# Ledger of designs, part 40: VHH binders against q9lmt1

Target 1, 351 residues: q9lmt1
Amino acid sequence: MLEKESDLTAMEKPNNKHAADSFSSEDLVSPVKKAKKSEEVSGGGEAVAAVGNREAEEDKPSFVSEEKKEFLVEADVAEDKGARHTMEDVWVVLPDASLDFPGTLRCAHFAIYDGHGGRLAAEFAKKHLHLNVLSAGLPRELLDVKVAKKAILEGFRKTDELLLQKSVSGGWQDGATAVCVWILDQKVFVANIGDAKAVLARSSTTNELGNHTEAGNPLKAIVLTREHKAIYPQERSRIQKSGGVISSNGRLQGRLEVSRAFGDRHFKKFGVSATPDIHAFELTERENFMILGCDGLWEVFGPSDAVGFVQKLLKEGLHVSTVSRRLVKEAVKERRCKDNCTAIVIVFKRV
Key: E = the ipSAE of ESMFold2; O = the ipSAE of OpenDDE; V2 = 0.75 times the mean of E and O plus 0.25 times the DockQ between their complexes.

## First folded at step 11 (VHH; framework vhh_7ocj_1)

Design t8 (at its last look DockQ between E and O 0.50; V2 from the best seeds 0.00; counts 0 for: pae E 3.6 > 2, grease 25.6 > 24.2)
Fold by ESMFold2, look of step 11:
Structure t8 (fold): chain B 351 residues (1-351), chain A 123 residues (1-123)
Amino acid sequence: as target 1 above (351 residues)
Amino acid sequence: QVQLVESGGGLVQAGGSLRLSCAASGFTFSSYAMGWYRQAPGKQRELVAAIYSKGSTRYGDFVKGRFTISRGNAKNTVYLQMNSLSVEDTAVYYCAAEVTKEVGDFYYTEYYWGQGTQVTVSS
């Protein structure tokens, strides 16, 4: 990776009309030249949607290319300390996340980092992950899914590497989970470490309408992430093979519930990893919105429950900023969530 | 396959109590939210109580403190303790689970239902 000395880049200060109890002054982001493109796109060229070229009609259907449609991305975040004395959740909402890496592909980025043992790992991830992903070669001109996933994977690896160095020098033990989204053109990439969750609200098909128990056509909730907890079989196996002990309370060495996180320096030798799961999907007319949430949100909302709540408010014409605030308010005030609660609602509107 | 089997329903006098049980199989029970719903003739199915994987609970407004949901993760069983029953509580009570399964490229969330157990409150 080609490295240049830090240049200062001003980011817009948030004009925050919601309480912002989590952040200090913005650090300037230096421009970093992209990694040299050492791989040409290994995936195929343009995707072509099947259009049913055997339909029996008077027309003469032929090969047609997939029609490209623009969409609007509107997103906002809400947060609440809950019953905790501190707020250790950190978030990123960047509908335009190009920074100093220009290109023809739209680039949007959203993330929630749920800090534990302090806020320092979450703050480090907020400052560095997206830049490290861009610097690792996130596509900016021609979309290539494999290249994008490799850049995200390398970004996570580099971010944790640098974070652990700072953890040593600073003498802290903080960790953070992450749920992250990148939108490149019409492709959505979701990456996670830990137990925060991303949920997609998608229109039902005729084959699924009969499974709904409510009137009308409610949106289907699709969970885009798998939780990484020490008690889950795949994660437990890795931890135990590394010599870690999962106590009767379900925690690694009696202390750590999650099996993947940034930081947690002393647990890395017992199989705690910052390697994300990464999944991708295409935006079509069926994808209506996404909800990203920390563990606190999902302690009092099931995925379908949250999708229904958000859908109802959007149908009433409420703006995404109000919808996100009401979702978190419902979790904390009405459903009595005691943990930190942060949610990002991301709405897709076809133009 | 996901299976939910309710038991404990029956006939009870107004003011009485019942305890419903739901035995679950075919999924990792401790990882998912469980719930009880009810449906009286001619009415929509409505939430009675939900219990989330970490033990947080939620109740329908009509419950007014009379019912308690709990889960025994070691037994893969969800319970509903119903006290101070009235004739308006007469319904079929369904155990429900909101289970996420991998299907193709995604993790789909589906509701699964038991066959129901009849609760009849007479006065």
Scores: ipSAE 0.306, ipTM 0.721, lowest interface PAE 3.6, mean pLDDT 80
Fold by OpenDDE, look of step 11:
Structure t8 (fold): chain B 351 residues (1-351), chain A 123 residues (1-123)
Amino acid sequence: as target 1 above (351 residues)
Amino acid sequence: QVQLVESGGGLVQAGGSLRLSCAASGFTFSSYAMGWYRQAPGKQRELVAAIYSKGSTRYGDFVKGRFTISRGNAKNTVYLQMNSLSVEDTAVYYCAAEVTKEVGDFYYTEYYWGQGTQVTVSS
């Protein structure tokens, strides 16, 4: 029965108004000062003697033509769908991208796109990203690192814009992570969104390891990409500022693990971005090879582990095509990668 | 400095169990992988078990389901539960971690090793 009722209480409005303050004007004018004119004086012509300038033979600096240390780039790819029903990874291997876009700079392009929610975003990126980067003004005549980075950023932006339009018209919601490499002569640009990685194998300088044991110095593994996951502090903050929620499972809106990707149309309003991180470096004799991999590869390989694996196979004299296939086979069959697995191995040979 | 401290080794009878523990410290980034290797007298060092950052695991072929690697609740701690031990499992067991080291604008990765813990299985 018990009725308990009522109370409404209406608490109030408060108004507070304040205040306009005005501060002022001051003029400072100061002045024009003048023109003065003068004068002529003429004086005389003393015939200072022709001291014979011995032409110092300017030692023409021997332009030691810096022998452009030409790097040969050899690359190949392997893929395996693993335990997944479908392959959502796609890749690009263009050791000579100059065929389609001639210029004085040699250009190579390599990419892996890891699709999620389907393959359509990855396929779209494969078709359009490189062309959009070129169209955005990737250098072909004169290398400018700033221009190259700007072109890559704009290429990613334009690709995502067009992809999202196609996503709407096609009624699909697929997304894709990316790891992309452009090699312009000796300059390497690495761009990524999501959790696909590029790992560089670099020789140690003789000075850091005091023991000159001729035994082949283990290559150092360098991660050239930064992962974009919603759980990482900077990405978390960015996503949260956009109104996205990271669930206890570490996923944006409980669904998406990555904080940057192509597509993911429904997550863009929550701060998912297609803006890549870009790393640039110069090829030297210390750069041996690079490994591009999807998240599936890096689930079962650490960077140093992968470098050690590839280095061993290359030391056996195996072709890069065999090395890439063995890397993916190791990941899927021996290490039981549960996801799609794609890897590109890029070998730098000094000529 | 990166340090790996192993514990839990010792003498055990055949068919017995041991639990190894490793605590890693001295690095700012999460490890890409932590694991256990073993080296028996006159043999090469071999992988026993590894656990990766996403939780994927791998085991040596000799493990045959007898051992289980797991992460602790503590940051950068790993355990190796070893069951059904045999005399052939007698070795020094080493904890390893693959960790990131920032050097300038580059993220280097390298392996660090513990001092090792002796596991002896008696007949």
Scores: ipSAE 0.809, ipTM 0.930, lowest interface PAE 0.6, mean pLDDT 88
ESMFold2 (binder alone), look of step 11: mean pLDDT 82; pTM 0.811

## First folded at step 12 (VHH; framework vhh_7ocj_1)

Design u1 (at its last fold request DockQ between E and O 0.38; V2 from the best seeds 0.67)
Fold by OpenDDE, fold request of step 14:
Structure u1 (fold): chain B 351 residues (1-351), chain A 125 residues (1-125)
Amino acid sequence: as target 1 above (351 residues)
Amino acid sequence: QVQLVESGGGLVQAGGSLRLSCAASGSIFSSYAMGWYRQAPGKQRELVAAIYSKGSTRYGDFVKGRFTISRGNAKNTVYLQMNSLSVEDTAVYYCAAEVETEDSETGFYYTEYYWGQGTQVTVSS
């Protein structure tokens, strides 16, 4: 009986080689124009009649200061423990997240932490991550995407380092996944570890008229995050290189499903990482709203389904707090989500 | 282009059974959900059953345990086993799938719903 080994052809995720545009520093050697000594030839002053050339008033180009079209951000959260005995999800909703780091740039922060093995890692991340990101140099005056991404990376690293120290001293082993958003002025940064997700609802066309035409063009549900599961080819390879084993059930050492998380102290030696994926985009008139959700939400909603659900409620004129509550209620009560369920809805309004 | 192909519809007597099949093909990176909807004459389209990527299922209230949705062994395949059929189950049944595709504009992935052409189910008394 020849057991045909089913070749699980691992579909290699295409490596989007973002072409790093090599800014060639062309050394603009400014040629030092040698000041030639003009000799003082004293020639005679014939009084040529000053024909009054009407200086054409150069129409100073009215620099229409592109009024930085400010976006209002409205956000709220809902959570439900579902059928679980405990709630291991933790959330952050800070429309003003400047704290003790003032600056001219708007700073908003939103996050969901999904705890596993307990709530302690999620609670620690909630308490420390944003402060560590700010302390790492999150831009407050001049927006620089590279500086912001570096600050987020360092904030995640520092948070996990401190969390692991607390895990050792406290004798606990909890872990947490995360989806995090920072809004700096009009730039949105999305960071995730694990299987929590961010979904952007985006219009397909910039209708010039700024009217969200009631015409039923469905909003595009853009998934801004990638899951970090141990079974995924790239994560699997990374875990295996670290000496971790992925069981037939898709779990690291038969226990952990995610390959990236805060904490999970005993799994760090097997390649569990708190290094997030980070994406950034500019807010435009096309960005309608964003949904952050734990894995429990996305177990019973697809991205487009969730976007359609939220869009319908927003079109009814419902406040974002009611929309978030109805989304979670739909997940838990109507769709019978068995896990903890947390969602943040962030609405972008042009002023 | 993503295509959904339904099969297994037809004429059946009341109390009988049918098994619907749907296969999604085309430029599909992943499937978040697959399901079945139905539309009877003069009625709105309604959810019959859906199955999500992690295996969670949902059913319409009229199903009452008579129908079972399942994934096939083939990628992007879904089945609907329908038992104890009644005349009220007469409708066009549509396969639906929420599929993930690469967005060429942003380099992100997006999801959208695709629909099959539908298969007629007729239950005769």
Scores: ipSAE 0.859, ipTM 0.948, lowest interface PAE 0.5, mean pLDDT 88
Fold by ESMFold2, fold request of step 14:
Structure u1 (fold): chain B 351 residues (1-351), chain A 125 residues (1-125)
Amino acid sequence: as target 1 above (351 residues)
Amino acid sequence: QVQLVESGGGLVQAGGSLRLSCAASGSIFSSYAMGWYRQAPGKQRELVAAIYSKGSTRYGDFVKGRFTISRGNAKNTVYLQMNSLSVEDTAVYYCAAEVETEDSETGFYYTEYYWGQGTQVTVSS
């Protein structure tokens, strides 16, 4: 099936980037610091004397604050070498990812780094990325989506910069793709470089189904990430401007299929980038769980297939640790995945 | 919406062969998986074979090496070559695909399954 990747390129790219930016879960975020009844008056030197009625007795902000639900986040990982001699996947599971950065915002972090050409780039990213994101100003007190995205972007840039220095001094050529999640309070940030994938299992609202009396409604498998491959138009353009050649097999210089990764030092001069796509959405009662996976998982599971598999096990009352292990076991033992296989299952529980 | 068009079913003697084909709609098509399922009278629908976007394949245990799934070159078609057929293979065979659909609410893609109408395979002794 040498021609399979070209078919995907034609259908996948134009809608996702535009549609994700236009219709992401960020469009559902209401202003949290303004009530609809608030009046904005510029009152530097003088204030209006009618202050007593501005808040109304029935719409006090305390009711809104008391209605906010806290979600519990439970996650676990499983991995398997598959048929390979080595394991080049690396992972991070930090339900509390505050480290030495104090603050009132919940901070959780999960990641899979899919190493290629060795494990060293993936291990470097595991050790440094989250700390670099925190150091770049990931919000810890007041949630600000733009500030969070800038911190994540700078964290990726800094991590690759330092990794490439280590790669030079160590004489290695390792690279790694990444799929990363940060949860700040009830906002989820997803960042990716390469072809690892994040999938969200999300329920329908009453309006979509009319009535939630159907207890067994299936979950939508929402694909939160877009793969970065050398053959995709905007990735190809960057590569070609840098003097790279995309061979008939769809690979940069005949070797590298992904167009974004940490490391891959030899290919950075040909336009391989560590710049992530970053998306955010709000946790509500609709978001049930996420699955992060390397390309090994997705070789033998489509997104809806994986969501259905996980949902069935969660409905049987199994703990997330067992669910993640069974997902990877199914991929490797039953479905005969030959590649390294790693999956993180992240479950959102309403309290 | 994706449309799956199946062909190649029919009556065949035990020990014989059939080749089923399934064509996906349009020249623009994206799928994570395509495959074949079957349902015999009084039985549950079961997986026969699947092929994933990166080329890996999967078969139901009852296939035992007799069937082969493949994709066609230069178009969005999937085939099922069935050899050494027996009367137990008599069933309606359905093409299925897991396809990306744009979610108008959020702008992300989600996936869903599409099914063909089915084609009858009847194996006589």
Scores: ipSAE 0.675, ipTM 0.863, lowest interface PAE 1.0, mean pLDDT 80
ESMFold2, look of step 12: ipSAE 0.636; ipTM 0.844
ESMFold2 (binder alone), look of step 12: mean pLDDT 81; pTM 0.809
OpenDDE, look of step 12: ipSAE 0.773; ipTM 0.913
ESMFold2, fold request of step 14: ipSAE 0.663, 0.617; ipTM 0.860, 0.840
ESMFold2 (binder alone), fold request of step 14: mean pLDDT 80, 80, 80; pTM 0.796, 0.791, 0.797
OpenDDE, fold request of step 14: ipSAE 0.858, 0.859; ipTM 0.947, 0.948

Design u2 (at its last look DockQ between E and O 0.23; V2 from the best seeds 0.00; counts 0 for: placed apart)
Fold by ESMFold2, look of step 12:
Structure u2 (fold): chain B 351 residues (1-351), chain A 125 residues (1-125)
Amino acid sequence: as target 1 above (351 residues)
Amino acid sequence: QVQLVESGGGLVQAGGSLRLSCAASGSIFSSYAMGWYRQAPGKQRELVAAIYSKGSTRYGDFVKGRFTISRGNAKNTVYLQMNSLSVEDTAVYYCAAEVEVEDSETGFHYTEYYWGQGTQVTVSS
C-alpha cells in the first residue's frame, strides 16, 4: 500500500473523517434557541452596511471620554498537530508589538500562518510580516485608519516579494495562509489571505425574543474574514484572467485550493495573490473577545459554537491560556479534527 | 427569518431503514453545520449526526456506523440515512443548523443556531 503525498505536501486538507464527537450537545454553545435577527434596536447604534466601513459607530457619541477607551488585551494561543505527522502552523502573540518603533499608540499583534507544502513560508511570514508593516508606516503616534490599512497592504506585498526571492534561491515551493490582527489604541485591524478565520464575539442589544438587554445575553459570532478559495467567484475570475485553470476537484491547476497565500511561487503567475482583505472596527463595551483559527478549528466548530464554548469558560473565570488550550483540545481530541489546529483567543477587558 | 423544513420520519420495523431530510430556508448565505439531534421521552436531547461546511462529520457514540449524514445538491440541505434501526432509536428527531446570516448592524455575517419542529421516528418490534 502506498501513501498519497497529497495529504502531506499540498493544500488539500482532509476533512475530519473520525468526527464522532457530539455536536454542541456537550459544548458551551448549545443549539437551544431559534433566533430572529433583531439589529438596530440600540439607542445610539447605526447600521454598518457600507462596503469597507467596518467601524463600530457606537464609539462616536458626544459624551465619550478618553478614559472610556481604556482596555486590557489578554491573549494566548494553543496548537496541536492533530492527525498530521508534521506541524506547519505558525503563530504570533505580541501584546506589545512596538519592537523598535516606539510611539504613543498601543500596538498589539496576533497572527496565525497556516503553512502548506512545508513550514518555510509560514516561518518567514512570522519573522518578517509585522516588521515590514511597521516599516511601511503603521501609525505609532496618531491613529489614521487609511494609513494603517496602507501599511498593512504594503507589509503583505513586501513580505511576499522577499519570501519569493528566498523561495527561488532555496528551491522550495512552500506557501502559507494568514489571519492577522493589529490593535492600535482602540482600533482593531483584521487582515487575511486564505482560509483561516477571525471571529468576533459581540454583545447584542436584544436576544432572539427582542425583549432583553445585553446583560447575560448570548454573544453574536461575527465573521470578520472572507475565505479565499479558487472555486469562489471573485477569486476564480482573477485566476482565470491570469490563465489559471480550476480543475474538477476545485483546485487551481489541480493542486492549490486557496487563492491567496504567501509563497506558492509557481502559482503566482496563475493569479494566486498575497493581497489581503483588511477590515477595521472600534473597540467598545460590546466587543468581548476574538477567536483566530486555522481551517482545522473551523472544520469542527462553527463560529457560534466556538464563541459559546469560549464564553462559557470565561464566565467560569478561566484564564485565556486555559481557554485557548481547551478550545484546541476539544477540536482535536473530542471532535477529532485531522488537520493541524491552532487558535488564538484575544480577550478585551475593561478597566 | 430562517426556517428548517423537515421531511421523513414515521413507523418502521426493527432492522429497517429510514431517510430523514432537512433544508434550511430564509435569509441564509450558507450553513456552517447542519445535523440531527434526538430526544426520547424523559431523556436529554443528544447528538445523532452533524456535517460541517467542509464535509467533516460527527456522530453520536450510539450510532456505531448505522447512520450516515450527507449533503444534498440544494444549498443548505442534509440527509440522514438510518439503517439497522432498533427499538432504542425511537425518538423525536430534530434538525439543527448553524447558519450564516447578514448582520445589518455591522455589514459582516454572523452565525446562529436554528431548530426544526422535530419528526417522530418509531421503531416497532
Scores: ipSAE 0.609, ipTM 0.813, lowest interface PAE 1.2, mean pLDDT 80
Fold by OpenDDE, look of step 12:
Structure u2 (fold): chain B 351 residues (1-351), chain A 125 residues (1-125)
Amino acid sequence: as target 1 above (351 residues)
Amino acid sequence: QVQLVESGGGLVQAGGSLRLSCAASGSIFSSYAMGWYRQAPGKQRELVAAIYSKGSTRYGDFVKGRFTISRGNAKNTVYLQMNSLSVEDTAVYYCAAEVEVEDSETGFHYTEYYWGQGTQVTVSS
């Protein structure tokens, strides 16, 4: 039954006006100062004695030819659709990426693109990103880290620009996250957008090995990528400044979880970016292997867990192709990954 | 520093149940996984159960559906419900967390495992 009522209360408009202040112009000018001149002085010619030039045998610096520690790079990939209807992941494995752009620097390229809303953005990035990075001036003769990073940034920018044009003309709206690696001789560049990850397995220095158990030298799992999710404070602030709204579930406009991706044409105006984070390091004897993975892999593996899993298989003498397949199989079949799962394992061998 | 504190261990008869609890303190917001391991006398430490950041779970092969890992309402708490316990389940049970850490010297991010002190579980015949 009971009907009850209405109350409207209209609370007020406060107006506050203030104020214009004008602060001014000042000129500060001048000064030229001139100064001075002079003087002369002359003389004396004292006959410094001919101290015999003992030919100091120039100790020819033994150029210890830094034996260029050559690293062999072995890599392979595995993928599984998992429980999804379609595979939206694509990958690149190029242990020798020198064919299109010859140079004295060894170049290898590895990438995973995780597509969302379709596969078209990931496929486009696979076809164009590496070429755009090379065309942007990725070093091939003389390694300059700043030049390399600039080329990677420009390659990502150009790839997204062309992808968005293709998205408009093709009538599609797909996006893709990316994790990309370039190896230039011994220098490694890792670039990512979104939540795909690169994890480096590095040996600990001998001094920290004091107390832990008889099991072989525990590899440290180094996360070389920063995730770009809309809920993260820096990304959230950036997205909000662009007029994007993050829902209670952490999604941009209630749809997109990542704050950086290729494509996502409709979300670009809300601050979705294809600008990668870039990490660079030098290969040493401490670098054992690297794991690239899509978000599906990292849903069911922690970095150290994945490193431990791969390390065990490599210690068994398994080929990298078998290791990558077992990693993905573990993720999908044993750990019940619910998404597409793609992994690249890159092994660094000292020669 | 991350600290893990286990509770809920003890003596139980075969066929009985226990519920282990682990409370994590410190910077745990970056945990990739939390879980339980066990170590019986003269055996290696083995995984019992793990729960990942997105809620995926895995279990050791010996679990056979007897145990269930879950998170508490607090993201820093993990539970292990153990049912149908047998004498072979007698071990020290350790809580573990894989946590992202920043190296203060290099600025690199790496993951590290943190361990609890362990809780004794004894299953009598």
Scores: ipSAE 0.771, ipTM 0.912, lowest interface PAE 0.6, mean pLDDT 87
ESMFold2 (binder alone), look of step 12: mean pLDDT 83; pTM 0.821

Design u3 (at its last look DockQ between E and O 0.38; V2 from the best seeds 0.58)
Fold by ESMFold2, look of step 12:
Structure u3 (fold): chain B 351 residues (1-351), chain A 125 residues (1-125)
Amino acid sequence: as target 1 above (351 residues)
Amino acid sequence: QVQLVESGGGLVQAGGSLRLSCAASGSIFSSYAMGWYRQAPGKQRELVAAIYSKGSTRYGDFVKGRFTISRGNAKNTVYLQMNSLSVEDTAVYYCAAEVEVEDSETGFTYTEYYWGQGTQVTVSS
């Protein structure tokens, strides 16, 4: 076929149906389904019964407590500006993220903000997003997943609202992507806008026989985030409905590659959104660690590649701070990534 | 099941060129990375070239600008253009891909590596 780079959307052209997109990274994923236990019941005559909760055997000796599975969360970050003159990545590592919002639920927070067009939007998000999420009602006493997700969603909305006001008054046009994690008790929430990625290293259920096997199964590299790029079907549709044009280079108005970000003030009218995808999962013995990374890391590492690299170092007994530094060093020094590179490794240890 | 099919190998005189092709079949999902590794008799498998879904590329040190990896117009297809071949380039060349797979247990995707059967490249002096 002949190759054309031309704008064929001439005036008075109708709204024509387009061929289906086939680009590979737009799949949506859902949380884990749970299996229901079954109980055998013998049939009766002709009656309608109301079933109330029975008081179970909750009476225990006062000196005997029921053991609860505990996770120690160890995390660290590494960064390298690569060949760029400036560093526009910003990060947050808060193993205790209560910040004047005390409560009985553990709260940990980790984030990477990948700035573009300057660092100002990323710095603003670092200073304000978590505080805005807490202020929006992130649960601190009784965990409710819907309430937590709504607080995160509102925190993103409020942060972008305030950021855009500051962007107008300051006359700048910086933007930033985000990949964020909150851990409330044993529940992990992942939120993202843009193309930074969160990957979970999760073990298989096959090796639960409790014997002395020397061969471990490899960890699955589960991708918890969906990239938001203007060329992807869902994002493209929103942009085009808002009057935005995706140029032949795949950028909105020829300039912006991501379809969701904080800031990017002039692109908000063309469908750029700060609305995050938000997913949650429960920590069990299967979740080994997570890797958060900016676009620079994932330019030279696929998810399984990165999980394997990290797993090898953890098995050698290296501390998470060394592991994160070696991951970024490998990306920049050995694999010659020239962009800013930032990674957070979050390790879940049983106690 | 994902299968990688290599083609384009064969016998070439030193100084010549070959173009290897690799296509992923049996998959509806995409790849994060595709590339080429090689293994000469008695040696360990080594990276020749990789291309990531974001477009960045990597090359083994021995390539020294002689080889170029690229994506084809066909979905999940990569090419390796090999120029200025020497006898030291004689090896079996394997296509590899890191492929997205839907995880039925969680509903998210995960990735894993797949390898082709290999294609022989022989460079005569």
Scores: ipSAE 0.598, ipTM 0.821, lowest interface PAE 1.3, mean pLDDT 80
Fold by OpenDDE, look of step 12:
Structure u3 (fold): chain B 351 residues (1-351), chain A 125 residues (1-125)
Amino acid sequence: as target 1 above (351 residues)
Amino acid sequence: QVQLVESGGGLVQAGGSLRLSCAASGSIFSSYAMGWYRQAPGKQRELVAAIYSKGSTRYGDFVKGRFTISRGNAKNTVYLQMNSLSVEDTAVYYCAAEVEVEDSETGFTYTEYYWGQGTQVTVSS
């Protein structure tokens, strides 16, 4: 029964106005000092030092023929919709990406786009990103890492701009994460937005393995991508500065987990960005293979676990197509991935 | 440095149960997975159970629903409930964690496996 009316006390507005102080512009000009002058003079002594004919040993330039360590790149993809009703992942495998933009530099391109809220953003990125990166001036004659990174950044920006226009005209709201690789001769560029990952399997330097344990040198699983999630401190701060709210479940506006993606046009005003992180490295004999994967793959594989799995299959002499299929099959069937699962395996062979 | 400490092993009769515990110390906040492996005398080390960062689990084929891996309230603890134990389950059980590490050579991160010292599980007939 009892009604108790507990009081609404209206605590007050404090106004604090504090001041505009104007600190001034002073011009300090100061001066040109001219200093002089002097002259002197003289003397001439002739000493005819004997021209000892030191035969210039022609230092034959040791043309260290930089043996252009040619790398063969073999790659394949596998995908499975998993337990989802639809497949929202889209991929690109272009071992020769030179068709539309000829040049002396070999170019390969690999990408996974993980769509959310639909497939349209991922499909749009697949159609346009590589072309926009090339059009932005991805090097084809002379490799410049800074130019390449700039072209990738501009390609991502342009792709998202066009995608957002298409999203408005098409009446859709899809977004997509991305992990992208460009190989320019021996230079590898990895770009990502969201939580798709690239993992490099690298051999340890030969010098530390004095112990001949027959167990083949464990490959180091290097993560070449940084995840962009709303809950991560840097991304959280960026999103909050843009007026976005991160819910207790770690989602932007209670909906989006990632802080960077293509599309997501309604979340752009809250700080969702399509600006990728970009890493670059040189291919050496230590680079064995790379795994690109969507978030579904990495839900059920750690990086070292995935590297160990792929390494085992490659040591069995399996073709990269079989390796990629077995990786995805392991993820979906054996490890019960609950999401779409896409993986690209890229093998680096020294020729 | 990451350290893994196993407990809960011992002697049990066939058909009995054990609960293994693993406590992880150090920079484990970035673990991709934690799990249990076992090694019987003269056999290779094999996966018993793993739990991933998002809570997905996997089990070895021999488990057949008898074992359950779980995380504690602290993200740095993992449990293995083992039921319906058989003599064939006799092994040293190792806790493992896949942990993110900074690569001083590249400035990137990589992952590596950390292992506990193991706990003996003996199942008597």
Scores: ipSAE 0.683, ipTM 0.880, lowest interface PAE 0.7, mean pLDDT 87
ESMFold2 (binder alone), look of step 12: mean pLDDT 80; pTM 0.787

